VH-VL binders against Sex-regulated protein janus-B (janB). Designs and how they scored, part 1

No score or structure here was measured in a lab: all are predicted.

Target 1, 140 residues: Sex-regulated protein janus-B (janB), of Drosophila pseudoobscura pseudoobscura (Fruit fly) (p54365)
Amino acid sequence: MKILNCFSLIGQCAKPILRTYTSPAADLLKLPRVDIKEGKLRYLLLSVYIHGETKHARTVVRGWNTDSHDDIYYKNVRAMEKLGLCTKCLGGGKMDNDESARKIKIHGSCKTFGAANHHKTKEILLSSSKYKNFNITVKK
Unless a header shows other numbers, all headers, positions and changes below count from the first letter of the chain; antibody chains are not in Kabat numbers.
F, E and O are the ipSAE of ESMFold2-Fast, ESMFold2 and OpenDDE, as the mean of both directions, binder to target and target to binder. V2 is 0.75 times the mean of E and O plus 0.25 times the DockQ between their complexes.
[cut] stands for letters that were removed.
Atom coordinates printed by the task and the answers are left out, and those that the model quotes come from them; centres of patches stay.

## First folded at step 1 (VH-VL)

Design b02 (framework fv_libivirumab)
Fold by ESMFold2-Fast, scan of step 1:
Formats: structure tokens, C-alpha cells, sequence
Structure b02 (fold): chain C 140 residues (1-140), chain A 122 residues (1-122), chain B 112 residues (1-112)
């Protein structure tokens, strides 16, 4: 068990151990832009990059049914480390993903990382095949 | 209708440069990663380079690294391949191909251009 | 680099008969997201390549249902249930799991 402190993790990235012969560059290309659950979610905007190579960062949206933004951050840090990638948090918020109605509402902030740029989150969601036809609303 | 139209090919001597263009229409160009793929006369397909939809990620086959540069101008809906220090083995038809870049996938090419021919004669 | 190997390199088929092309990868193309990153393309004589099958088994828009893709991991098959004259060309498999993206050497399909 390890207690996570999101604030202490900001800006920290060590050289990861690779799980496979897949290169970090290839893993970055295969990384889905969007990975969210249905329902009322907490979400984060994350920058994923190759250790030592910040010029090729990829911005992704991650959200799940959880009581803590820290849980989402920790899960992604651990998953990215296994792929040879580093994670930096760009802020967060809340999301109501009603897939049956094809409606998504984005609002709020993360206590640890502050509010994400919700309009950037909307752009990323609309760029995906699954969500491109959804009605996405950004609220204060 | 989705269209990709390559131009800029020609006949050059080794060591010279060419800049290829791929003009896109019929889709939101800024939302898609685009690839360059080449084919030498009578040979198979060979992937050359990719640029992500936001331009932040660029990858190349090893034989062209340092010589070729992929770029895009979203205001003109145009993809470029700057080819420097050309070699005889770069002789090929060059295609631009749209990466699908879906929520859970990237890397299959759903639309291809007609190709532009590059001949490096020695 | 991931090496893609196709077999046969060429085949001649009587119209109406089935055809089968195999593609083997030097490592598994199954990603943790559940997709097999293998695609099939057809290049008709004098034309650009066109997508036939993507992500292992999905038929591209406008592709006749006589074309099918199957397989997972390192072994993949493209099948044509009834070959027609317009199917003449070179078939390529491609892995899109990692860069550099790599193609098989191609399989030339001819009509007898």
C-alpha cells in the first residue's frame, strides 16, 4: 500500500520500466485520446509524454466513477509507467456522460489540480469517433 | 467527398531537394493524422512518416530521419513532406494517406491520394 | 521493427473460386485495448492502394461481403469467397501496432 499525494506527484517522472518491446513513441501513438465511463464522473485532462521528450506530448481525457481525482491520476501514472511514458496533470472537473441521450455536460474543478480547460476537453471529445455526434455542453 | 491530392514530384539529381504537398478536401483536416507512404517501381509499399492531427507528434522510418520533414498547414488544409539530400533509393511514387484516428484506434488508412512520382536519377 | 510475412507471394485463381492469403507478424498485434492492429489493402494495377479490412476483421465501407478477415495475435487470413475479375491486384497486410508501420511483401492475385 502507498498513500498518494497528488501535489507531491506534480512534475515527478522517472525513467519507466518497459513491459514489452513496443517503443514509447508507438505507445504514445496508440494511446486513446478519450477513455471515460458512462454516468456522473470525475475527470482529468492529462499530458502524456516520453521521458525526456516533452515536445511530443499528447493531451488525453480520462474519467471514471470515483470519489477522488487522485484515483484517476494514480491509475494513469501507473499505466503510463508500464508503457515508458510520463504523466502531467492539466486540471480536472466533473462530467455527466449520458450515452443513451448522446449528451455530455462538463463543469467544475479538481481540488488538487484546479479546473481543466473544459473547452479543450470538449474539442478532444468531439474529435473521437464515439463522441463526435454528442451534444457537449460546458457549464460554469 | 474525401479527397487527397499530391503534388510536387519530379526528376532530380542525388543530393537535391523536393517538397511534396498533399491538398485535402471534404473533411475536417485538423482532426486527422496523415501519413506518407511510398512505393519504388515494381516494389511493395513502404511507410515513410506520420504527423498527428495537432502536429505535436512526428515519426519517420529510420532511412529518412534527418533528411525528410513532415509538416502541416491546417489553414490551407495541406500536408507537406520536405525531402532533402535525396538518394537514388528514394525514387518512388509518394502517397499521402489519412489515418483513421478514432477514439480507440489509429493507424489504418481509410483514404489515399493518387500519388506523385519522385525520380532521383544518378 | 515488426516483420510482416505474407504467403503465398502469388496465386492464380479461376473466376468464381475462393482465394486465401495469410499474413504472419514477428510479434503479437493484439493491443491492451483489445484490438488487433492488422489491416489489409488492395492495389489494383495502375491505382492507389485501397482499404479492404481494418483492425483484423472489419470490412471497410464499400467493400463487398465476399471479402473477410480473420485471425488474432500473430496469424491473420484474408479470404475471398468468390474471386471476380476486378479483384486482380496486389494484396498487402500492414501492422499499425507500432512505428515504423510495416507492410507485408505483397501477394499478387491473377485470374487464369
Amino acid sequence: as target 1 above (140 residues)
Amino acid sequence: QVQLVESGGGVVRPGRSLRLSCAASGFTFSSYAINWVRQAPGKGLEWVAIISYDGSNKYYRDSVKGRFTISRDDSKNTLYLQMNSLRTEDTAVYYCARDSYEWDSSGYFDYWGLGTTVTVSS
Amino acid sequence: DIVMTQSPLSLSVTPGEPASISCRSSQSLLHSNGYNYLDWYLQKPGHSPQLLIYLGSNRASGVPDRFSGSGSGTEYTLKISRVEAEDVGVYYCMQALQTPLTFGQGTKLEIK
Scores: ipSAE 0.000, ipTM 0.553, lowest interface PAE 13.2, mean pLDDT 84

Design b04 (framework fv_libivirumab)
Fold by ESMFold2-Fast, scan of step 1:
Structure b04 (fold): chain C 140 residues (1-140), chain A 125 residues (1-125), chain B 112 residues (1-112)
Amino acid sequence: as target 1 above (140 residues)
Amino acid sequence: QVQLVESGGGVVRPGRSLRLSCAASGFTFSSYGINWVRQAPGKGLEWVAIISYDGSDKYYRDSVKGRFTISRDDSKNTLYLQMNSLRTEDTAVYYCARGDYDFWSGYSEYYMDVWGLGTTVTVSS
Amino acid sequence: DIVMTQSPLSLSVTPGEPASISCRSSQSLLHSNGYNYLDWYLQKPGHSPQLLIYLGSNRASGVPDRFSGSGSGTEYTLKISRVEAEDVGVYYCMQALQTPLTFGQGTKLEIK
């Protein structure tokens, strides 16, 4: 066990100490809303925000062909910390992104964070230039 | 077709409690944040509180913090406002209004496009 | 908190004539994402508020094109090119840039 304190760090956001040459607000605006791979994916619905400013959070969709939702979460936490940003997970699920057929199926849940609001995920996907005209189906 | 219907208003004495409900129909309730907005007799509109679509974020005007609690039950398509320690200044018509607090997404859902008919709360001695 | 100030507070217009309502914010409502977080609402006598304009200049669904919103930063204007009897009511601007969301004090529009 390499536990040196009794506080859980899962889902927490400490003030980032890494400096960037742009403001955190500018960095937040540069983030793609959608970053998903093709195929059968695990996905997370994530809120990205400036430490202390949760009311101006940006909701993003991240999905990869991975064994664990936790992999997606921690990769995003590390990437956001470099930009002076914090990450909060809003839940997850599974996605079948068939780009050749222009169809996306969203369902399921995440063991660690629970089910995302799949209807919100659909709205975000449809707002993107790449997925605007896809047939997106949501199932519980 | 798309509707919000408030209920639970009434007449109470200062220091008492009321619980307001807002029943949603005709849209996917779980996809939207919802606001409570009030209007005192003969006065203008005053924002009270918002709950995010997933219930994880709640924001209040300062004068109601610690007294009012906003919550939602998506299985019933219903929004609630628990009002404790009521003051005469809380006398108003209370509206629920559909909006979203995700101001950075570029979605237009943060404007309040659907409003209920309101429920009247009177706090009087 | 962001303070919203409307002018005039009341306006009487002959049917068919134009009307103009101003809204000022105590700080800029232009976000770095390029959007102006200013909305306009109309409350007809005895009715709930209804959305007219969102994000500075976009007409809500079903709103006639005689209504237009303009402005940026701290100065915004709602214009009605030809006022009709059904336009009677109180007009409110609202900032949605940050909580608490704040409304202007309202502008009452009446027909002469």
Scores: ipSAE 0.000, ipTM 0.522, lowest interface PAE 13.8, mean pLDDT 83

Design b05 (framework fv_libivirumab)
Fold by ESMFold2-Fast, scan of step 1:
Structure b05 (fold): chain C 140 residues (1-140), chain A 120 residues (1-120), chain B 112 residues (1-112)
Amino acid sequence: as target 1 above (140 residues)
Amino acid sequence: QVQLVESGGGVVRPGRSLRLSCAASGFTFSDYAINWVRQAPGKGLEWVAIISYDGSNTYYRDSVKGRFTISRDDSKNTLYLQMNSLRTEDTAVYYCAKDLEYGDSAFDYWGLGTTVTVSS
Amino acid sequence: DIVMTQSPLSLSVTPGEPASISCRSSQSLLYSNGYNYLDWYLQKPGHSPQLLIYLGSNRASGVPDRFSGSGSGTEYTLKISRVEAEDVGVYYCMQALETPYTFGQGTKLEIK
């Protein structure tokens, strides 16, 4: 499957050649809300949804030790397409995840997608079992 | 703090039009699907319409299809309901209601409502 | 359209006593993902509706643990273990499996 116009703020969907034996809705519900590394990260706030239907949309946080927000976005697009899911970017920023100190600092913006709603990102992180007791700060 | 504030209700004759607005604050408006739900005087709740978080999908109850249009302006954090060809049975308090984060599973916040009266 | 039927349509309870409200759907609300797409709302007199329970059994934020939801498929129950004066109002179930979303007729709860 080929993706034309790799950049998109609206959302990216593709039909997979090989289909999974689990439904897209089941896969969406099993999708982790938070998938971030430790250290100084770039992060994106992403919406994942079923093509043509927003009833099961999930907002997820993805952050990795990378110099490009685009790397995070397109890796997620490719992974989601295998599950029959679409990705829309809601913006990004930077994150300092100090797991030993249980502190996370969220700030900044993404050149491609703009700044995420960092307070929404904080809310999602605090909803997770791993990060629920962390001291999470949002800065400009 | 999450708030939804409806406006635009009034008293009109059958066949007229009204445009309702719902001003949102305290959450990222563009991340959520939003609904219109109405309640006729002394009656129960009746779902009217939904618009997806990105505005690409809309759904309506049959009795309002072709007469009502739900829309959103994310730059203004505002939801709209354009109501044309109003009928007496459209008389109700109209609420806007925000979906939980996972689409249409539940409405976690509601506005105070705006009253629409269609009478001859 | 999926038809939602509530029973009873009204009940009167002494404070501290339990209350139960039933909701039936004309077809199963159990989706292939294993979730039951039924929600419960409370509308207190003069107020907007508020969410109590979503996806059959999950209590909404800020809702006291005396409220619980149960059931699957076509039969659902909302239970209040110890009714308090502030619980007065009309209770509605709603299916969110498919559009149009549909509400039950409502159950009016009064204090004796």
Scores: ipSAE 0.008, ipTM 0.541, lowest interface PAE 11.0, mean pLDDT 83

Design b06 (framework fv_libivirumab)
Fold by ESMFold2-Fast, scan of step 1:
Structure b06 (fold): chain C 140 residues (1-140), chain A 122 residues (1-122), chain B 112 residues (1-112)
Amino acid sequence: as target 1 above (140 residues)
Amino acid sequence: QVQLVESGGGVVRPGRSLRLSCAASGFTFSSYAINWVRQAPGKGLEWVAIISYDGSNEYYRDSVKGRFTISRDDSKNTLYLQMNSLRTEDTAVYYCARVEGSYYDDYGMDVWGLGTTVTVSS
Amino acid sequence: DIVMTQSPLSLSVTPGEPASISCRSSQSLLDSNGYNYLDWYLQKPGHSPQLLIYLGSNRASGVPDRFSGSGSGTEYTLKISRVEAEDVGVYYCMQALQTPYTFGQGTKLEIK
């Protein structure tokens, strides 16, 4: 396993290489707070911000069917880099997203980044149009 | 069951137009970027176009830019490829393929349709 | 455009023996985050392509452990440790670093 620099201060993020023609501020506004797959997932709680700016940081939830939280982190960093955005990991865990039953269970931790604030993750999920009426439970 | 089903192929003369559709089922269509990939008879795979998960970004191979338009209708779980000014070189089986990656991260086409055949001939 | 070159273009393998396919890119596929944007696909006769390996070395869901991907930068290898009859088909590498995404020419694997 590689040690990831999740402890870097938000202001220490290097300027990313841009691959888009939209501005970072516009891209941050378009960024959905929730982007998760269906099923049994590993997830991360991430802070996304514009290099050199902290006032417009957004906390987002990302999860997919993988055996590695590191995969989610690097996928997100690479995607954000294209948009001129920086990423800081706030921790992770596991999620069971049963969309047919409208139930989500959140628990656990990430060995690399530690446990996310699962109650904050629940708050973000419930704030979204898609998940606002789901039965979301948090367990240690 | 997660699946993609292409339709709209046919036989047309050079200069004509066709509109391909790709119907998605068994997954949250609006969460995925989707590619069009084609394969000419007896030839290899050739990437054609991609549309981002939210429809805000589209990219094309140079040879189809200005002639082809990729679009999506998330309310119908359907992807489209509008093909104008068709040339014999566009003759191929056209596949749609879902991207496993996140946002504009376009690696890993993990779900493919069975393809629809486009033949441009006189 | 990034050009992808595969070798060999065809190979015949006795069942149970290993097979190796190489893929070279005209420029590095390693991004600033340490990921190699090289995918491998298999197209069995009469079938749609299927994902085998993504980001250089990660096996896709359902892909047997006899398939492995390695390499970095401009040189990549797909290895099959014990070829089975069901592995017959054309193998393609693809770079996903930047558009236009480009495939190699394909490598046809057949059983002797």
Scores: ipSAE 0.000, ipTM 0.519, lowest interface PAE 14.1, mean pLDDT 83

Design b07 (framework fv_libivirumab)
Fold by ESMFold2-Fast, scan of step 1:
Structure b07 (fold): chain C 140 residues (1-140), chain A 122 residues (1-122), chain B 112 residues (1-112)
Amino acid sequence: as target 1 above (140 residues)
Amino acid sequence: QVQLVESGGGVVRPGRSLRLSCAASGFTFSSYGINWVRQAPGKGLEWVAIISDDGSNKYYRDSVKGRFTISRDDSKNTLYLQMNSLRTEDTAVYYCARDYYGSESYEPLDYWGLGTTVTVSS
Amino acid sequence: DIVMTQSPLSLSVTPGEPASISCRSSQSLLHSNGYNYLDWYLQKPGHSPQLLIYLGSNRASGVPDRFSGSGSGTEYTLKISRVEAEDVGVYYCMQALQTPFTFGQGTKLEIK
């Protein structure tokens, strides 16, 4: 754990490994855009990319019922490293995902990475088959 | 801002020893792996050794294995190259260069020092 | 060890004209993670080497967009779209796929 790593806005990349994987480009294209739990969550807006090729980046939403945004970040870094992909945090916030009522409320910020662009998060959620018909509201 | 400064070069006879130092400033030294790269007079670049960011991994070119030892002291932001049993073929300018090994930046050998000259002559 | 071979060994270019340098490796530098572990460096006369391109095609911080890298596997190319006087020096490719890391023999670029 390096304290400075939590404040970096620069992407964290997989170290070169000897494990055999399918092309990172193929893995990036297959990566789910949305992976969130039900309930009151902390969430992060993340950019996943192949090192040096930010134009191929995929923006994803990850939300979990944890007490720390850092838990979500490092879980994603570890998962992406196995695929040879890099992760950059674009900020975060809080989310109330009431799936039975089909309502999602997005607001707030992340202590480590600051506030995400909540309107971008809403756009990504609405693009998914599961959440396309939800009532999604954004607050500061 | 980022600076690497080599020192410890000199003129020695074959079979003697020298210890090179590379003093780092302007970045978090403990987060980066560092290379030693040398260049003989009028010749090309030749990689010598690397040490990982945490010091646990060290790799060398074959011709210096058993003679050279790379190490680091993160409390002093300093890299070392202990060179024993020097040969005339070790005559070169020695550069230290920062690597992405453990780095947040994936740019390899992105900063180099000015070099220190080692001359081994009989 | 992986052997790196550059071509040409020297070239002279009129200012404003393009230049192209080739680098060939004795085995593929494409890792299973999808990256090509080939970097390009420039050593200007009397100066330390400086990074130009890393992982095949990524331009290093501060490097002008006149420089580009391409290629995969065993064949790589460094291109300068419009050569300027400040581009004079020796260009080296380096493989970083496995230790020992190895450099090409260098290509000297001169202005006519």
Scores: ipSAE 0.000, ipTM 0.503, lowest interface PAE 14.5, mean pLDDT 82

Design b08 (framework fv_libivirumab)
Fold by ESMFold2-Fast, scan of step 1:
Structure b08 (fold): chain C 140 residues (1-140), chain A 121 residues (1-121), chain B 112 residues (1-112)
Amino acid sequence: as target 1 above (140 residues)
Amino acid sequence: QVQLVESGGGVVRPGRSLRLSCAASGFTFSNYGINWVRQAPGKGLEWVAIIWYDGSNKYYRDSVKGRFTISRDDSKNTLYLQMNSLRTEDTAVYYCARDQDYEYSGWFDPWGLGTTVTVSS
Amino acid sequence: DIVMTQSPLSLSVTPGEPASISCRSSQSLLHSNGYNYLDWYLQKPGHSPQLLIYLGSNRASGVPDRFSGSGSGTEYTLKISRVEAEDVGVYYCMQALQTPLTFGQGTKLEIK
């Protein structure tokens, strides 16, 4: 067993040990673009792709109340590997998701992965049915 | 309206340099990868280079590697192609063309109007 | 590099007649994800290329339904059910499976 290098920014892949009737491409298409909690969160902007095919990727937003951006990254790696998919981190930051007020504030950076393109994150959030009418602001 | 407009073409002698620009409007430039495609007079289309939406990956055809550099300035919504050590076979109309969003790259829409590069002595 | 070969290189069609253009790749463009990474473009005289068909068979926005794409693996066809004067130009197939991206040599469509 090798200890994972938490400073690595390269993509991570593994063949799934359990196969389903669904192809990796079908799993990629069914993957939610947005999966965030309510409240003050750490978030990552992640690229998910099929092994060997980085040109065909899905960019997703993941965020929850956690002490480390690394926790978000490695949980996504494990989940994606079960589907035959690879993960590359595009950076991170912090998010304040006030769903009752329909306001989201995006800012900051991640110690391990650097700052995400927060404007790209905003566009992804606005493309989702749940967050399309939210007031989303990006801070320096 | 989604639009791409190239500029920077001209007539130069072999061995010289030119910098092409592609100005984008009507869409969120930072969300898209952009390609350079060229067409020599009376000839077919030839892919030159791509830059991913975040600038993290760049790919080139072999004949221009080491001579051409693709780059972008998202603050100006502009794509660049720095062309060094120009050869007569680089003579062509150069188009920029928008790839799809980072998800499912592979087809080009829209294309710019093109800018003409002529390399002759 | 993947080599793309178009046939015919030139054809002349009477208005209202159908036209068919073939594109062959030196290796399969069918990806493990189930998509065929073959696109079709039209370049009208004096104009920039425009997208007609993507991923083998999907018509681009604004493209008339008289245009259709079919095929899989190494053999692809672009069909125009009823050619109109505005269809004059050069048609190109392009593979997007692997870099470098490569185009066919083009097929010139003319009206008789």
Scores: ipSAE 0.006, ipTM 0.556, lowest interface PAE 10.3, mean pLDDT 84

Design b09 (framework fv_libivirumab)
Fold by ESMFold2-Fast, scan of step 1:
Structure b09 (fold): chain C 140 residues (1-140), chain A 125 residues (1-125), chain B 112 residues (1-112)
Amino acid sequence: as target 1 above (140 residues)
Amino acid sequence: QVQLVESGGGVVRPGRSLRLSCAASGFTFSSYAINWVRQAPGKGLEWVAIISYDGSNKYYRDSVKGRFTISRDDSKNTLYLQMNSLRTEDTAVYYCARELDYYDTSGYYEAFDIWGLGTTVTVSS
Amino acid sequence: DIVMTQSPLSLSVTPGEPASISCRSSQSLLHSNGYNYLDWYLQKPGHSPQLLIYLGSNRASGVPDRFSGSGSGTEYTLKISRVEAEDVGVYYCMQALQTPLTFGQGTKLEIK
């Protein structure tokens, strides 16, 4: 039914460098999967990939104490472009990250990009060294 | 070229073990969840197991839970299925299949865009 | 477990004619993220399965536009607008909403 607008951002992705000292593939493998703050956050589930190689992608979680999901998206686009990488948004939601209690609650949706697959987000969080022992719950 | 190649099949007696391997090439193996799907002779497709991109999540069909173990070695770009306590009903061609996680999707349990050629397991007395 | 039911289980089509295969799920495959977790696969005789359609209606890379998927919730359809000889094989739908992942019984398509 609903298409994600970030997928239609034509011309924003960096093209592969013909020759370079750094490899976008190496940079992609070194990307932290999780980068979230404490507290009540807006978050996005993002696909990061090499321009022209859409079959090779890494899914990452980004969350901030911000008023707009768009802030998270464009900040990530700028950071990834510096590495020769492209960003595609897979949806978002809200997150309550209580690090003192080791509890994370994931729910909701993003007005611009729709709801992320929160179960995929939980899987990514649990794969990280920082959050692997947290109690993570998903709610619609 | 993106490719998956299975090996390790054979003919064994009930109660024995086999370890299947699936060698990946042409893509960043560590970025994908990968599945095992089997097909008994003349029958339909049956999902067996999945392992997440980072190896932290594993799910199995009930009939193989406790007997089969899925694992991966990203340094070797290889997926494994350790099959213990084999039964005649496990006789099938075993395929490994890569989960699609690059087009407008946010999750695991998507589609299988690349399949191997299969390796045959026959459990017979 | 989610049960997937295909109909018909077999069909025979004259080349150039359309074909339609139905797939019904025992519960809705529409997730809160807006996607319908229903995929279609083709297994040609002697070959591995190949992806045709993912997430209800998206055609996989290299798949001819004569193939289309539609539907939402519990009712899905795969259509071939003009059947060709190379389309012979067994078609499977699969739900990818939850484990265990489950396939339909398969629909065998033959040429008359």
Scores: ipSAE 0.000, ipTM 0.508, lowest interface PAE 12.7, mean pLDDT 82

Design b10 (framework fv_libivirumab)
Fold by ESMFold2-Fast, scan of step 1:
Structure b10 (fold): chain C 140 residues (1-140), chain A 121 residues (1-121), chain B 112 residues (1-112)
Amino acid sequence: as target 1 above (140 residues)
Amino acid sequence: QVQLVESGGGVVRPGRSLRLSCAASGFTFSDYGINWVRQAPGKGLEWVAIISYDGSNKYYRDSVKGRFTISRDDSKNTLYLQMNSLRTEDTAVYYCAKGSEYDLDYYFDYWGLGTTVTVSS
Amino acid sequence: DIVMTQSPLSLSVTPGEPASISCRSSQSLLHSNGYNYLDWYLQKPGHSPQLLIYLGSNRASGVPDRFSGSGSGTEYTLKISRVEAEDVGVYYCMQGLQTPYTFGQGTKLEIK
């Protein structure tokens, strides 16, 4: 699946999940906004929401040392579906997370989903406890 | 030094409204979800509502849904609880409680001093 | 809603003796992320509640090591190894797994 939204006809992403006692709303509230590795990463800006309730979506940043933005997307979709949540991709890019220097550089685009709004990504990173004092730069 | 200071409590008749405020200092207010928790005289703690760090998600206990509205103004580092159609069972000390710091784990690491709401005829 | 049940509801302890409080949840508080979403709070007379233990077993900043939390799933215990006069108050467990967040009834600890 290479779309920005969950399928609603086939492969319903918010089908009732067995073997969990937590509500989707509780899981959405507990979802970390930032989950990124150190080093040179591919990243995605993702909207996570309860099926049918996109206006209260949570926007999250996910970045890993991987060869494909699609890997990040599908891994997140699988994780979110276990919690009864849907994922919409808002675009992606590349990130250099130098935690020892407290510097993050954001640039580029995702072939499948296009470029994320990197300034929105910077805002989210700066809102987090771990990265709020980092020097974060956006390259065109 | 983390501080949460509630205000806006008072004595009102049933059916009236009050707006509570919680002024926060000593931490980056916009990074945290904040809760309202109440305690009726001589009774236990009762969770009322939460607002997420970005204001996009709000949840309430059933007995206050449709009557209470939680909101925040990050430019003023202030949390609000608009309480409409007040009932005698809403009589309580109302506490502001800060959500946990890292990755939005929701335990309450700091609490305010409370503000008293009395709803009586 | 998740129901939290504490026992005992009241206990009197001689200073220096241990105390133990139990908390049971109507469903498991163990999340898929590996955390047990059970916290303990103390409300001293005339004071606001304060955090003692979070996520099952972690002591909050400034909490003496004579306080410990244990348990997982549906059964949790708060232990005080040597009760001191300053420990008087009402202890509450709370589940933070899902909204509405719910507290136990409270356990009142008094000095003999």
Scores: ipSAE 0.006, ipTM 0.615, lowest interface PAE 9.2, mean pLDDT 85

Design c01 (framework fv_concizumab)
Fold by ESMFold2-Fast, scan of step 1:
Structure c01 (fold): chain C 140 residues (1-140), chain A 121 residues (1-121), chain B 112 residues (1-112)
Amino acid sequence: as target 1 above (140 residues)
Amino acid sequence: EVQLVESGGGLVKPGGSLRLSCAASGFTFSDYYMSWVRQTPEKRLEWVATISSSGSTIYFPDSVQGRFTISRDNAKNSLYLQMNSLRAEDTAVYYCARDLYDSSGYEFDYWGQGTTVTVSS
Amino acid sequence: DIVMTQTPLSLSVTPGQPASISCKSSQSLLHSDGKTYLNWYLQKPGQSPQLLIYEVSNRFSGVPDRFSGSGSGTDFTLKISRVEAEDVGVYYCMQSIQLPYTFGGGTKVEIK
């Protein structure tokens, strides 16, 4: 069970899908900024953009109960490519999302992409309707 | 109560400039995409510009690309539209409209009262 | 650009009778996320447009249940089950699946 060397794909972006019913700009505009599960998660801070145009990039948070940050990255890359969008990883870490207590703890790093700016992740979470009143703490 | 109040409209000659402002209240301004939508004298509605909640992502249709600039000041709960190189076809009532909640939700759920821009010689 | 075509141009209705407005798009408004991005707006005389219905069939907050939206793909309908005096105005459909966002030409609803 060998994992594809994901390090070689850092910063790569597929060309946009030419035959879609949606434009990449509209897809980027409608993209949820936060998509995380409840519980103990691995998370990534990702930049999503139109191929060849980084000026209008959108920073998003993705976190799932998974054994690998690589799993989160590749699933997001495939999903974004279907929308004509490119993904760049800004780093990752771990997250403990206790939604019943309205408490989130962010810490750690990703082996492949390094540590995300956890304070930026906190700002993004607090800007969302679901998490704006949560007690969010950042640790090393 | 969500309120959006536009200002800055007026009469201007072709080639001139105007800056429109929109003052927002009654909601967390920094959580929402914001847009400008105009209504022509013929009553056609035309989307003019959209800006993301943080201000980092902006969009324009081809008809105003390069001539108009959209910006926001989240500390002041204010949205702006800088209009340069104005043409007769830009004559319209300009509405400030609240757009997507953090890139989700639905477009233009609340509109301001509008400000009139007339471009004529 | 997606072209939005509304029919009829105007509609005169006796109070309490139903009204139906059609909106057709030049291409499908179904997104890969499974949602269809079509909204309806009402502009009452002397007022700003207001959101009535989003994503084809969802009534916005405070919108009476006499308003209903339906349709799929490229063909959409707004129905008013019993028209009241306060329903007078111009109705616009709008697509938001692709930039630029585009509106229909409007349908004026008047009381007979």
Scores: ipSAE 0.005, ipTM 0.584, lowest interface PAE 11.8, mean pLDDT 85

